# VHH binders against Uncharacterized protein AF_1724: the designs that were tried, part 10

Target 1, 305 residues: Uncharacterized protein AF_1724, of Archaeoglobus fulgidus (o28550)
Amino acid sequence: MEEKFRNCILGLAVGDALGMPVEGLSIENIRQLYGEVRDFLPSPYGDLNAGEWTDDTEQMVVLAESILETVYFDPENFAERLKRWFLETNSRRIGPSSTKAISNLMRGVHWTRAGVFSDTCGAAMRVAPIGLVYHFSLNLVERYAEISARVTHTGTAAIGGAVAVAVAIACNVLDFSDEEMLEEVLRRVEAYDNLLAEKIRYANEISDRDVEYAVEKLGNSISSLDVVPMAFYSYFAGKDFEESLIKAVNAGGDADSIAAICGAIKGAKGFAIPERWLEGLKDREFLEELATKLYELHMRIVKLT

## First folded at step 20 (VHH)

Design x5 (from v4 with T104E)
Fold by OpenDDE, fold request of step 23:
Structure x5 (fold): chain B 305 residues (1-305), chain A 119 residues (1-119)
Amino acid sequence: as target 1 above (305 residues)
Amino acid sequence: QVQLQESGGGLVQAGGSLRLSCAASGYISDSDAMGWYRQAPGKEREFVAAITSGGDTYYADSVKGRFTISRDNAKNTVYLQMNSLKPEDTAVYYCAAMYTEGYEYTEYWGQGTQVTVSS
C-alpha cells in the first residue's frame, strides 16, 4: 500500500514533467519536433528544465500539505494554502479558472463562492492525495474530491473529473480490478456529468486504438471533458506505466495534465515507474517523503476510526 | 497599465530597520494582491510578503516576526516594515501588483530597491 502511495505521487509528477514540454502542441507538431517523446525535455519557452513539473504537481502538493495539516480535508485550509502558493510560486502556468478563483479568494470571497463555473481540469489534476489518504471510504473520497474541486471549479465536468480521478486512485489502492474500478468511477461520475461518464466509458472501449484516434474522439483540450477521458484512455491502453505515459504525453494538447492524471492512476495501481524518469525528476526525495507522510496519515486515520 | 515605484532601500547595520514603500499608479484596492519579493546576487527571486485586497497577509518563514506588510489605499501605497535585519536579507526588493480582469491575469513589477545589511 505504501508503495502505491509513492508510485501515485511520483507518477503524477513524472507525468506532469513528461507532458510539460509538449503542452499545447498537436500530435503532428510533436512528431515533427521530437518524433516521439519518451523522456524529459526542457520547456520550449525556457521557463522549466527537463524533469521539472508544473502547477499540476504544485497544486497536488498544496492539497497534500493541506490534508497533512488538517487530517480530514478542510476546504478553508486548502483555499488559504492555494492563495499562499499562488503568491509565492514562480510558475505562471496556472489555468485561467484556478487563477480567477484564487483571485476571488484574495478579494475576500469565501471559498464556497470563489469557484468559477468552469470545466477545466485543475481540480482533477491535483486531487490524488484525496484518493490516497481517504480510500478507506469511497464515499468520503467522492465527497472530498467534490468539495476540493468546488474551491476553484464549479463546472459539473470539473467536479466529476476530480471525483473520477480520486475514486480511480482509491479503487486502485484497494486492489480493485480495472473493471471494478471503472464501474465505480462511472457510477459516481454519472451523478455529476453524464457526458464525462460516457467519454470515460468510451475511453476504455477504444483502448486498443492508437493515440490519434483517441484524441480525435475524446479531445485533448484543457477541459475535464477531454483531459480526464484521455488520461483514462492512456491508463487502459498501456500495458505498463511507461507505455501509458508515453501515450498520454504524445497525445499533445493539455499533455501535462493528461499525463499527470494518468501517472497518478497508474501509479496507484502499483505499476513501477522507470528509474530513468525517477532519476531525472525534480525533487524526487521531497515527493517520496510526501507520499510517505500521506500514507502515515492514512494509517493514523484508520486507527482512529 | 500600472506602474510601481519602490523607495526606502539603503544600507543598514544588522539589527537595524528599514521601511520600504511601493507607490502604485493605479488603485491597489482593485488588485488581487500586492507583494514584496527579493533577489539576492546569484539567487532566484523569492517571495517575502504579500497583502491581499481582502486584507490577508502572508510572509516567508525567513522574515516572519520581523517584517510587516501594510497598505494605504488612500495613498495607493504598500509598505514593508523590516525590523531586525540580517545580512541574509541583503537583496534587491521588488514590489509586485497582481490584477485579474475576467480571466486575464496581469502582474506589474517595480524596478526594485537595493537593501544592504552589513554584519
Scores: ipSAE 0.910, ipTM 0.966, lowest interface PAE 0.4, mean pLDDT 96
Fold by ESMFold2, last read:
Structure x5 (fold): chain B 305 residues (1-305), chain A 119 residues (1-119)
Amino acid sequence: as target 1 above (305 residues)
Amino acid sequence: QVQLQESGGGLVQAGGSLRLSCAASGYISDSDAMGWYRQAPGKEREFVAAITSGGDTYYADSVKGRFTISRDNAKNTVYLQMNSLKPEDTAVYYCAAMYTEGYEYTEYWGQGTQVTVSS
């Protein structure tokens, strides 16, 4: 089970770093510039080296460190840590909804009111630690995922997207079949956003189609309505970690988030990450330690209950 | 546009104290946060301390307990009280102001003030 925690955390960071250099590009642009992205590349803007990740991984770390401190999810602690992270980070790749929500928090707005009515994917992209630590209760995973999303995002697809990703990760740690995992995800997501649930279902139905078809049907914008279904498509369409991540990255658009989420879900299932990607990943040892701490926290909680 | 003017830097012996000031031309009460950052030669700029408009304060681990950030909205000024200074604190110290309007985030930076801590 510890390996699944490790591969979820590392898989998220690998996906983020793989997608980082092609964020905002269309499939056609990627094809023209690179053919097919299969390895880490430096940012075309000069701000990040090959193997470096973005706010997707950084915010996942913020959430992880929050629950490592509080044991159970505490939205006030998470909000506090988001403010500190925003002040300390050198990252310039922070989503607009997260930025506005953190601004509200810094101005003294309580976390129950600071979130922005937006469907962007910032809540879904960071939620993995909740799915990992609390996998012993899918209802708790759902509740904590919703609350964690609400700190920054109040749009129904943003909240539903965070629930979808956290529940998928938890189901995969529990060794659910893809069919069982999808059933649990859809049942819960329907209560938040019907369109998102329909798009996730459709992502599974079209898993035999190529990436261009999937992007046409599901989209690749920063919206949770696009990113989350595309991540599920990539998860279902690839036979292993590598194939899923290559499909996710080459979808373009918000490629780093699509691939980060896909990598988290695929890693939680226990699929092996290609060693060449692990060798090139920035701060690999830190992320491995983080995964170990999350696993040890889970074991501590289970011992008490 | 906001202009920031740092002052109060200088040469001090280890164990000494300095108080930095940052005067702003725009209302600091309209900002999300005001902060101090520092940059030593050959190093990247690093976070030192911040105070949010909501009143929260934040400190880098390396300065906790030694540095105190405060603000005076009437004077439109932010202060950094630096006590128990160490040679490792030697750097150019920059004041920053952080604003969000709608979904647009903007940072303003001062020109910096040199702090040199001698053995």
Scores: ipSAE 0.762, ipTM 0.922, lowest interface PAE 1.1, mean pLDDT 94
Fold by ESMFold2, last read:
Structure x5 (fold): chain B 305 residues (1-305), chain A 119 residues (1-119)
Amino acid sequence: as target 1 above (305 residues)
Amino acid sequence: QVQLQESGGGLVQAGGSLRLSCAASGYISDSDAMGWYRQAPGKEREFVAAITSGGDTYYADSVKGRFTISRDNAKNTVYLQMNSLKPEDTAVYYCAAMYTEGYEYTEYWGQGTQVTVSS
């Protein structure tokens, strides 16, 4: 089980770092420039080196550290940590909805009202620690994923996307089949956003089609309505971690988020991450330690209950 | 556009105190946060302290208990009181102001003021 925690956290960071340099590019642009992205690349803007990750991984760490401190998910603690992170980070790769929500928090708006009405994928991309730590109860995973999303996002697809990702991760830690995991995801997501649920279902139905077809049908924008279904498509379409992540990155658009989410879900299933990606990953040891701490927290919780 | 001017830096002996000031041309009450950052030679710029418009204060672990950030909205100025200074505090200190309007985030930086702490 500890390996699944490790590969979920590392897989998220690997996906983020793989997608980072091609964020905003179309499939055609990626094909023209690279043919197919298969390894870490430096940012074309000079802000990040090969193997460095973005706000997807940073916010996942913020959520993980909040849970490590409070044991149960405490949205006030998470909101405080988001403010500290925003002030401390040297990163300029922060999504606009998260930025506005954190601005509201800094101005004294309580976390129950600070979130913005937006469907961007910022809530879904960071949620992995909730799926990992609380996998003993899918209902708790759903509740905590929803609340964690509301700190920054109130759009129904944003909330539903966070629920989808957290539940998928939890199911994969529990060794659900892909069919069983999808069933749990869909029945919960339907209560938040029916279109998102339909697109996730369709992502599975088209998993035998190529990435170009999937992007045409599902989209690759920063919206949770695009990113989350594309991450599920990539998860289903790849036979192993490497194949899934290559499909996710080469979808283009919000490629770092698509690949981060796909990497988290695939890693939670226990798929091995190619060593060449782990060797090039920024702060690998820190992320491994984080995963171990989350596993130990889970074990402490279940021993007490 | 907001202009920031730091003052109060200088040479001080270890164990001493300094008070940095940052005067702003735009209203600091309209900002999300005001902060102090520092950069030592050969090092990356690092966070020191911040005060949000909601009134919360944040400190790097290395300065907690020794430094205090405050603001005076009437004077449109933010302060950093630095006590029990150590040679490791030697750096250029920058004032920053952070604004969000709609979905657009903007940050403004001062030119910096040198703080040198002698053994």
Scores: ipSAE 0.767, ipTM 0.922, lowest interface PAE 1.2, mean pLDDT 94
Fold by ESMFold2, fold request of step 23:
Structure x5 (fold): chain B 305 residues (1-305), chain A 119 residues (1-119)
Amino acid sequence: as target 1 above (305 residues)
Amino acid sequence: QVQLQESGGGLVQAGGSLRLSCAASGYISDSDAMGWYRQAPGKEREFVAAITSGGDTYYADSVKGRFTISRDNAKNTVYLQMNSLKPEDTAVYYCAAMYTEGYEYTEYWGQGTQVTVSS
């Protein structure tokens, strides 16, 4: 089980770093510039080196460190850590919804009111620690994912997207089949956003189609309505971690988030990450230690309950 | 455009104190946060301290307990009191102001003030 925690956390960071250089590009632009992205690349803007990740991984770390401190999810602690992170990070690849929500928090708005009405994927992209630590109760995973999303995002697809990703991760740690996992995800997501649930279902149905078709049908914008279904498509369409991540990255658009989420879900299932990607990943040892701490936290919690 | 001007830097012996000031041309009460950052030669800029408009303060671990950030909205000024200075604190110190209007986030930076701590 510890290996699944490790591969979820590392898989998220690998996906983020793979997608980082092509964020915002269309499939056609990726083809013209790179052919097919299969390995880490430096940012074309000079702000990040090959193997470096963005706010997806940074915010996941913030959430992980919050629950490592509080044991059970505490949205006030998470909100405090988001403010500190925003002030400390050198990265300016931060989504506008997260930025506005953190601005509200800094101005003294309570976390229950600071979130912005937006469907961008910032809540879904960071939620992996909740799915890992609390997988012993899918209802708790759902509740904590929803609350963690509301700290920054109140759009129904943003909240539903965070629930979808956290539940998928938890199911995969529990060794659910893909069909069992999808069933759990869909029945919970339907309560938040019907269109998102429909698109996730469709992502599975078209998993035998190529990435260009999937992007046409599901989208690749920063919206949770696009990112989350595309991440599920990529998860189902690839036979292993590598194939899934290559499909996710080459979808373009919000490629780093699509690939980060896909990597988290695929890693939580236990798929092995290609060593070449682990060798090139920034702060690999830190992320491995984080995963170990999350696993130890989970074990501590289940001993208490 | 918000203009920020740092002052109060200089040469000081290890163990000494300095107080930095940052005067702003825009209202600091309208900002999300005001902060101090520093950059030593050949290194990237690092976070030192911040105070939010909500009144919370944040400090880098390396300065916590030694530095204190404060603000005076009426004077439109933010301060950094630096005590127990160490040679490792030698850097150019920058004041920053962070504003959000709608979904548009803007950072303003001062020109910096040199702090040099002698062994």
Scores: ipSAE 0.775, ipTM 0.924, lowest interface PAE 1.1, mean pLDDT 94

Design x5 (from v4 with T104E)
Fold by ESMFold2, look of step 21:
Parts: sequence; C-alpha cells; structure tokens
Structure x5 (fold): chain B 305 residues (1-305), chain A 119 residues (1-119)
Amino acid sequence: as target 1 above (305 residues)
Amino acid sequence: QVQLQESGGGLVQAGGSLRLSCAASGYISDSDAMGWYRQAPGKEREFVAAITSGGDTYYADSVKGRFTISRDNAKNTVYLQMNSLKPEDTAVYYCAAMYTEGYEYTEYWGQGTQVTVSS
C-alpha cells in the first residue's frame, strides 16, 4: 500500500513537470515543435528547468502538510497554510481562481466565503492526499474533497472534479477494478455536476481513440470540465504509467494539470513510474518522504478508529 | 502604480536593533498584504515577514521571536522592528505590497535598504 502512496505523489509531480513546458500549446504546436513530448523539458519562458513542477504539486504539498498537522482535514488550517505558502513561494504559476480566493483569505474573509465561483481545476489538481489518507471511507474522501475544494472554488465542476479525483485515487489504493472505480466516481460526481459526470463516462467510452479525438470531444482548457475528463481518458487509454502520461502531456492546453491528475490516479493504482522520470524530478526525495508520512498518518488513523 | 520607499537601514553591531519603515503612495489597507523580503549577495530573495489586511502576521522561521512587523494605516506605512540582529541577517531588505483586483494579481516592490550586521 505504501508503494501506491509513493507512486501517487511522485506520479502527480512527474505529470506536472512533464506538462509544464507545453502548457498552453495546441496538439499541433506540440507536434511541430517536438513531435511527441516523452521526457522533461525546460520551460520555453525560462522560469523553470526540466523536471521542475508548478503550483499543482506545490498546492498538493500544502494540502498534505495541512493533513499531516491536523490528522483529519481542517479547512481553517488548510486556508492558513495556503496564505503562508502564497506569501513564501517563489512560484510564478499560480492559477487566477486560487489567487483570488487566497486574496480573500488574506483580507480576512472566512474560508466558508473566500472561495470564488469558478470551475478551474485548482481544487482537483491538489486533492490527492485526501484520497490517499482517508481511503478507508469513500464517504469521508468525498466530504473532505468537497470541503477542500470550497476553500478556493465554489463552481460545481470544480467541486465535482476534486471529488472525482480523490475518489478515483482512493478506489485505486483499494484495488478496485477500473469499472468499479468509474462507477463510484460517477455516482458521486453526478450529485455535484451532471455534465462533468457525463464527460468522465465518455472519457472511458472513447479510451480507444487517439488523443486528438479526445481533446476535440473533451477539451483541454483549465476548466475542471475539460481537465478532469481528459485526465481520466489518459488514465484509461494507457496500458501503463508511461503511456498514460505521454497521452496526457501531449493533449496540450492545461497539460500540466491533465498529466498531474492522470499521474496521481495511475500511480495510486500501483503502476511503476519510469526511473528516468524519477531521476530527473525536482525534490524527488522530499516527495518520497511526504508520501511516507501520508502513509504513516493513514496507519495511525486506522489504529485510532 | 504604488510606490514604496524603504528607510531605516544601516550598519549595526551583532545583537543590536534596527527599525525599517516602508512608506507607500497607495492605500495599504487596499492591499492583500504588505511584506518584507531580503536578498543577500549571491542568494535568492527570501521571505522575512508579512502582515495581511485581515490582520494576520507571518514570519520566516529564521526571524521568529526577533522581528516584528506592524502597520499604521493612517501613515500608510509598514514597519519591521528587528531585534537581536545576527550577521546572517545582512541583506538588502525590500518592502513589497500585494494587490489583487478581480483576477489580476500585482506586486509592487521598493528599491531596498541595506542592512549590515557586523560581528
């Protein structure tokens, strides 16, 4: 089980770092520039080196560290840690919805009111620690994912996207089949956003089609309505971790979030991450330690309950 | 554009104190946060302290208990009281103001004030 925690956390960071250089590019631009992205690349803007990740991984770490401190999810603690992170980070790649919500928090708005009405994927991209730690109860995973999303995002697809990703991760840690995982995800997500649920279902149905077709049908914008279904498509379409992540990255658009989410879900299933990607990953040892701490926290929680 | 002007830097002996001031041309009450950052030669700029418009204060671990950030909205000024100074506190100290309007985030920075702590 510990390996699944490790591969979920590392997989998220690998996906983020793989997608980072091609964020905002179309499939056609990626094909013209690279043919196919298969390895870490430096940012074309000079802000990040090959193997460096973005706010997807940073916010996942913030959520993980919040849970490590409080044991059970505490939205006030998470909100406090988001403010501290925002003030301390050297990151230049922070999503606009997260920025506005954190601005509200810094101005003294309570976390129950600070979130912005937005469907961008910032809540889904960071949620992995909730799926990992609380996998012993899918209902708790759902509730904590929803609450964690509401700290920054109140859009129904943003909340539903966080639920989808956290539940998928939890199911995969529990060794659900892809069919069983999809059923759990869909029945919970439809209560938040019916279109998101339909797009996730369709992502599975078209998993035999190529990435260009999937992007045409599902989209690749920063919206949870695009990112989350594309991450599920990539998960279903690849036979192993490498194939899924290459499909996710080469979707373009919000490629780092698509690939981060895909990497988290695929890693939670236990698929091995190519060593070449782990060797090039920024702060690999820190992320491995984080995963170990989350696993140890899970073990402590089940001992207490 | 908000203009920030730091003052109060200088040379002090280890164990001494300094008080930095940052006067702002825009209302600091309209900011998300006001902060102090520092940069030693050859190093990245690092976070020192911040005070949010909501009233919360934040400190880097290296300065907790020694430095105190405060604000005076009427004077539109932010202060950093630095006590028990150490040679490793030597740096250029920058005042920053952080604003978000809608979904647009903007940072304003002062030109910095040198703090040098001698043994």
Scores: ipSAE 0.788, ipTM 0.930, lowest interface PAE 0.9, mean pLDDT 94
Fold by ESMFold2, fold request of step 23:
Structure x5 (fold): chain B 305 residues (1-305), chain A 119 residues (1-119)
Amino acid sequence: as target 1 above (305 residues)
Amino acid sequence: QVQLQESGGGLVQAGGSLRLSCAASGYISDSDAMGWYRQAPGKEREFVAAITSGGDTYYADSVKGRFTISRDNAKNTVYLQMNSLKPEDTAVYYCAAMYTEGYEYTEYWGQGTQVTVSS
């Protein structure tokens, strides 16, 4: 089980770092510039080196450190840590909805009112620690994922996307089959956003089609309605971690979020991460230690209940 | 556009104190946060302290308990009181102001003031 925690956290960071250089590019642009992205590349803008990750991984770390401190999810603690992170980070790749929500928090707006009505994927991309630590109760995973999303996002697809990702991770840690995991995800997501649930179902139905077809049908924008279904498509379409991540990254658009989410879900299933990607990943040891701490927290909670 | 001007830097003995000031041309009460950052030669700029418009303060672990950030909205100025200074605090200190209008985030930076702590 500890291996699944490790591969979920590392898989998220690997996906983020793989997608980072091609963020905002179309499939055609990726083909012309790189052919097919299969390894870490430096940013074309010079702001990040090969193997470095972005706000996806950073916000995941913020959420992880929050629950490591509070044991059970405390949205006030998470909101406080988001403000500190925003002030301390050197990242310029922070989504607009997160930025606005954090601005509201800094101005003294309580977290219950600070979130913005937006469907961007910022809540889904960071939620992995909730799915890992609380996998003993899918209902708790759903509740905490929803609340964690509301700190920054109140759009139904944003909240449903966070629920989808957290539940998928929890199911995979519990060794659900892909069919069982999908059933749990769809049942819960449809209560938040019907279109999102339908697009996740469709992502599974078209998993035998190539990435270009999937992007045409599902989209690759920063919207949770695009990113989350594309991450599920990539998860289902690849037979191992490497194949899924290559599909996710080469989707283009919000590629780092698509690949981060796909990597988290695939890693939670226990698929091995290619060693070459782990060797090139910035701060690998820190992320491994974070995963160990989350696993130890889970074990401590289970022993107390 | 907001303009920021730091002052109060200089040479000080280890264990001593300095007070940095940052005068702003735009209302600091309209900002999300005002902050102090520092950069030593050959190193990346690092966070030192911030005060939000909501009144919360934040400090890097390396300065917590020794530095205090404050603001005076009437004077449109933010301050950094630096006590128990160490040679490791030697750096150029920058004032920053952070604004969000709609979904647009903007940072303004001063030109910096040198702080040198002699052992």
Scores: ipSAE 0.786, ipTM 0.929, lowest interface PAE 1.0, mean pLDDT 94
Fold by OpenDDE, look of step 20:
Structure x5 (fold): chain B 305 residues (1-305), chain A 119 residues (1-119)
Amino acid sequence: as target 1 above (305 residues)
Amino acid sequence: QVQLQESGGGLVQAGGSLRLSCAASGYISDSDAMGWYRQAPGKEREFVAAITSGGDTYYADSVKGRFTISRDNAKNTVYLQMNSLKPEDTAVYYCAAMYTEGYEYTEYWGQGTQVTVSS
């Protein structure tokens, strides 16, 4: 179980870092520039080096640290940490929805009203710690995923996306089969967004198709309606961690988020991460320690209940 | 466009105090937050302190208990009171203002003021 925590956290960061260089590019552009991306590359804009990760991993860390402080999820604490993170970070790859929500928080708007009506994937990309720490209760995972999403995003697909990813991670940690995991994810996501649920289902159905077909049918924009289904497609389409992430990254578009989510879910399943990626990953030791702390927290909670 | 002008920097002995000021041409009340950052030679820019429009204050761990950020909306100025200064505090200090209009985020920066703390 501890290894799954580690693989989930590292998998998220690896996916983020792999996708970072090709974020915003089409499949055709990626092919023209790189052929196929299989390893870390520096940002074409010069702001990040190979192996470095973006706001996806940063916000995941913020959420993890919030949970470590409060034991049970506290949206007020999470909101405060988001403000601090925003002020302290030099990264400006933050999504527009999250930026607006954080602006609202900075202006003194309560977290229950600060979230913006958006379906972008900011909540889904960061939610992994919730799926990990609270997997002893899928209802709690769903509840916390929803609440955490609403701090910044109030769109039904944004919330549903966070729920989908968190529940998938929890199910994988609990050693559910892929079929069982998908059933649980779909059942819960339907309560929030039917279109998202349908697209996630479809992602599994077309897992034998190539990435071009998947992007054509599911999309690869910053919307949760695209990112989350594409992540699930990549998860189902790959036979191992590497193949899944290669598919996710080379899908283009919001590639860092697609790959981050895919990596988190695949890692939680227990698939090994290639050593070459781990060796090149920024702050690997920090992320490993973070995963350990999250696991210890989970064990503490379960022991006390 | 908002212009920021820092003042109050200089040379001070370790254990001494300085008060930095940042005068803004635009209304600071319209900002999401005002902040101070610093950059030492050969190092990256570092967060020092910030105050949000909602009134919340944040400090880097290295300056907690020693530095205080405040604002005067009437004077359209943000201040950084720096006490118990250390040689490690030597840097160019920059004032920053964060604005969000709709979904557009904009940062404004001052030219910076040199703070040198001697041993």
Scores: ipSAE 0.904, ipTM 0.964, lowest interface PAE 0.5, mean pLDDT 96
Fold by ESMFold2, last read:
Structure x5 (fold): chain B 305 residues (1-305), chain A 119 residues (1-119)
Amino acid sequence: as target 1 above (305 residues)
Amino acid sequence: QVQLQESGGGLVQAGGSLRLSCAASGYISDSDAMGWYRQAPGKEREFVAAITSGGDTYYADSVKGRFTISRDNAKNTVYLQMNSLKPEDTAVYYCAAMYTEGYEYTEYWGQGTQVTVSS
């Protein structure tokens, strides 16, 4: 089970770093500039080197460190850590909804009111630690994913997206089949956003189609309505970690988030990450330590309950 | 369009104290946060301290307990009181102001003031 925690955390970071250089590009732009992205590339803007990740991984770390401190999810602690992270990070690849929500928090707005009405994927992209640590209760995973999303996002697809990703990760740690995992995800997500649930279902139905078709049908914008279904499509369409991540990154648009989420879900299933990607990944040892701490936290919680 | 001007830097012996000031041309009460950052030659800029408009203060672990950030909204100025200075604190110190209007985030930086702590 510890390997699944490790591959979930590393898989998220690998996906983020793979997608980072092509964020905002169409499939056509990616073809023209790179052909097919298969390995880490430096940012074309000069702000990040090959193998470096973005706010997807950074906010996942913030959430992970919050629950490592509080044991059970505490939204006030998470909100405080988001403010500190925003002040400390040298990277400014931060989504507009997260930025506005953190601005509200800095101005003294309580976390229950600071979130913005937006469906961007910022809540879904960071949620992996909740799915990992609390997998012993899918209902708790759902509740904590929802609350963690509300700190920054109040849109129904944003909240539903966070629930979808956290539940998928938890199911995969529990060794659910893809069919069983999808059933649990859809059942819970439809209570938040029915269109998101239908797009996730459709992502599975079209998993035999190529990436261009999937992007046409599901979208690749920063919206959770696009990112989360595309991540699920990529998860279902690939036979292994590498194949899924290459499909996710080459979807373009919000490629780093699509690939980060796909990498988290695929890693939680236990698929091996290609060593060449781990060798090039920024702060690999730190991320491995983080995953170990999350596993140890889970083990402590279940021992006490 | 906010201009920030740091002052108060200089040479000081280890164990000594120094107070930095940052005068702003725009109202600091309208900001999300005001902060101090520092950069030594050949190193990346690092966070030192911040004060939010909500009143919270944040400190890097390396300076916690030794440095105090404060603001005076009437003078439109932010201060960094630096006590028990160490040679490792030697750097150019930058004031920063962070503003969000709607979904537009903007940050402004001063030109920096040198702080040198001698052994």
Scores: ipSAE 0.786, ipTM 0.929, lowest interface PAE 1.0, mean pLDDT 94

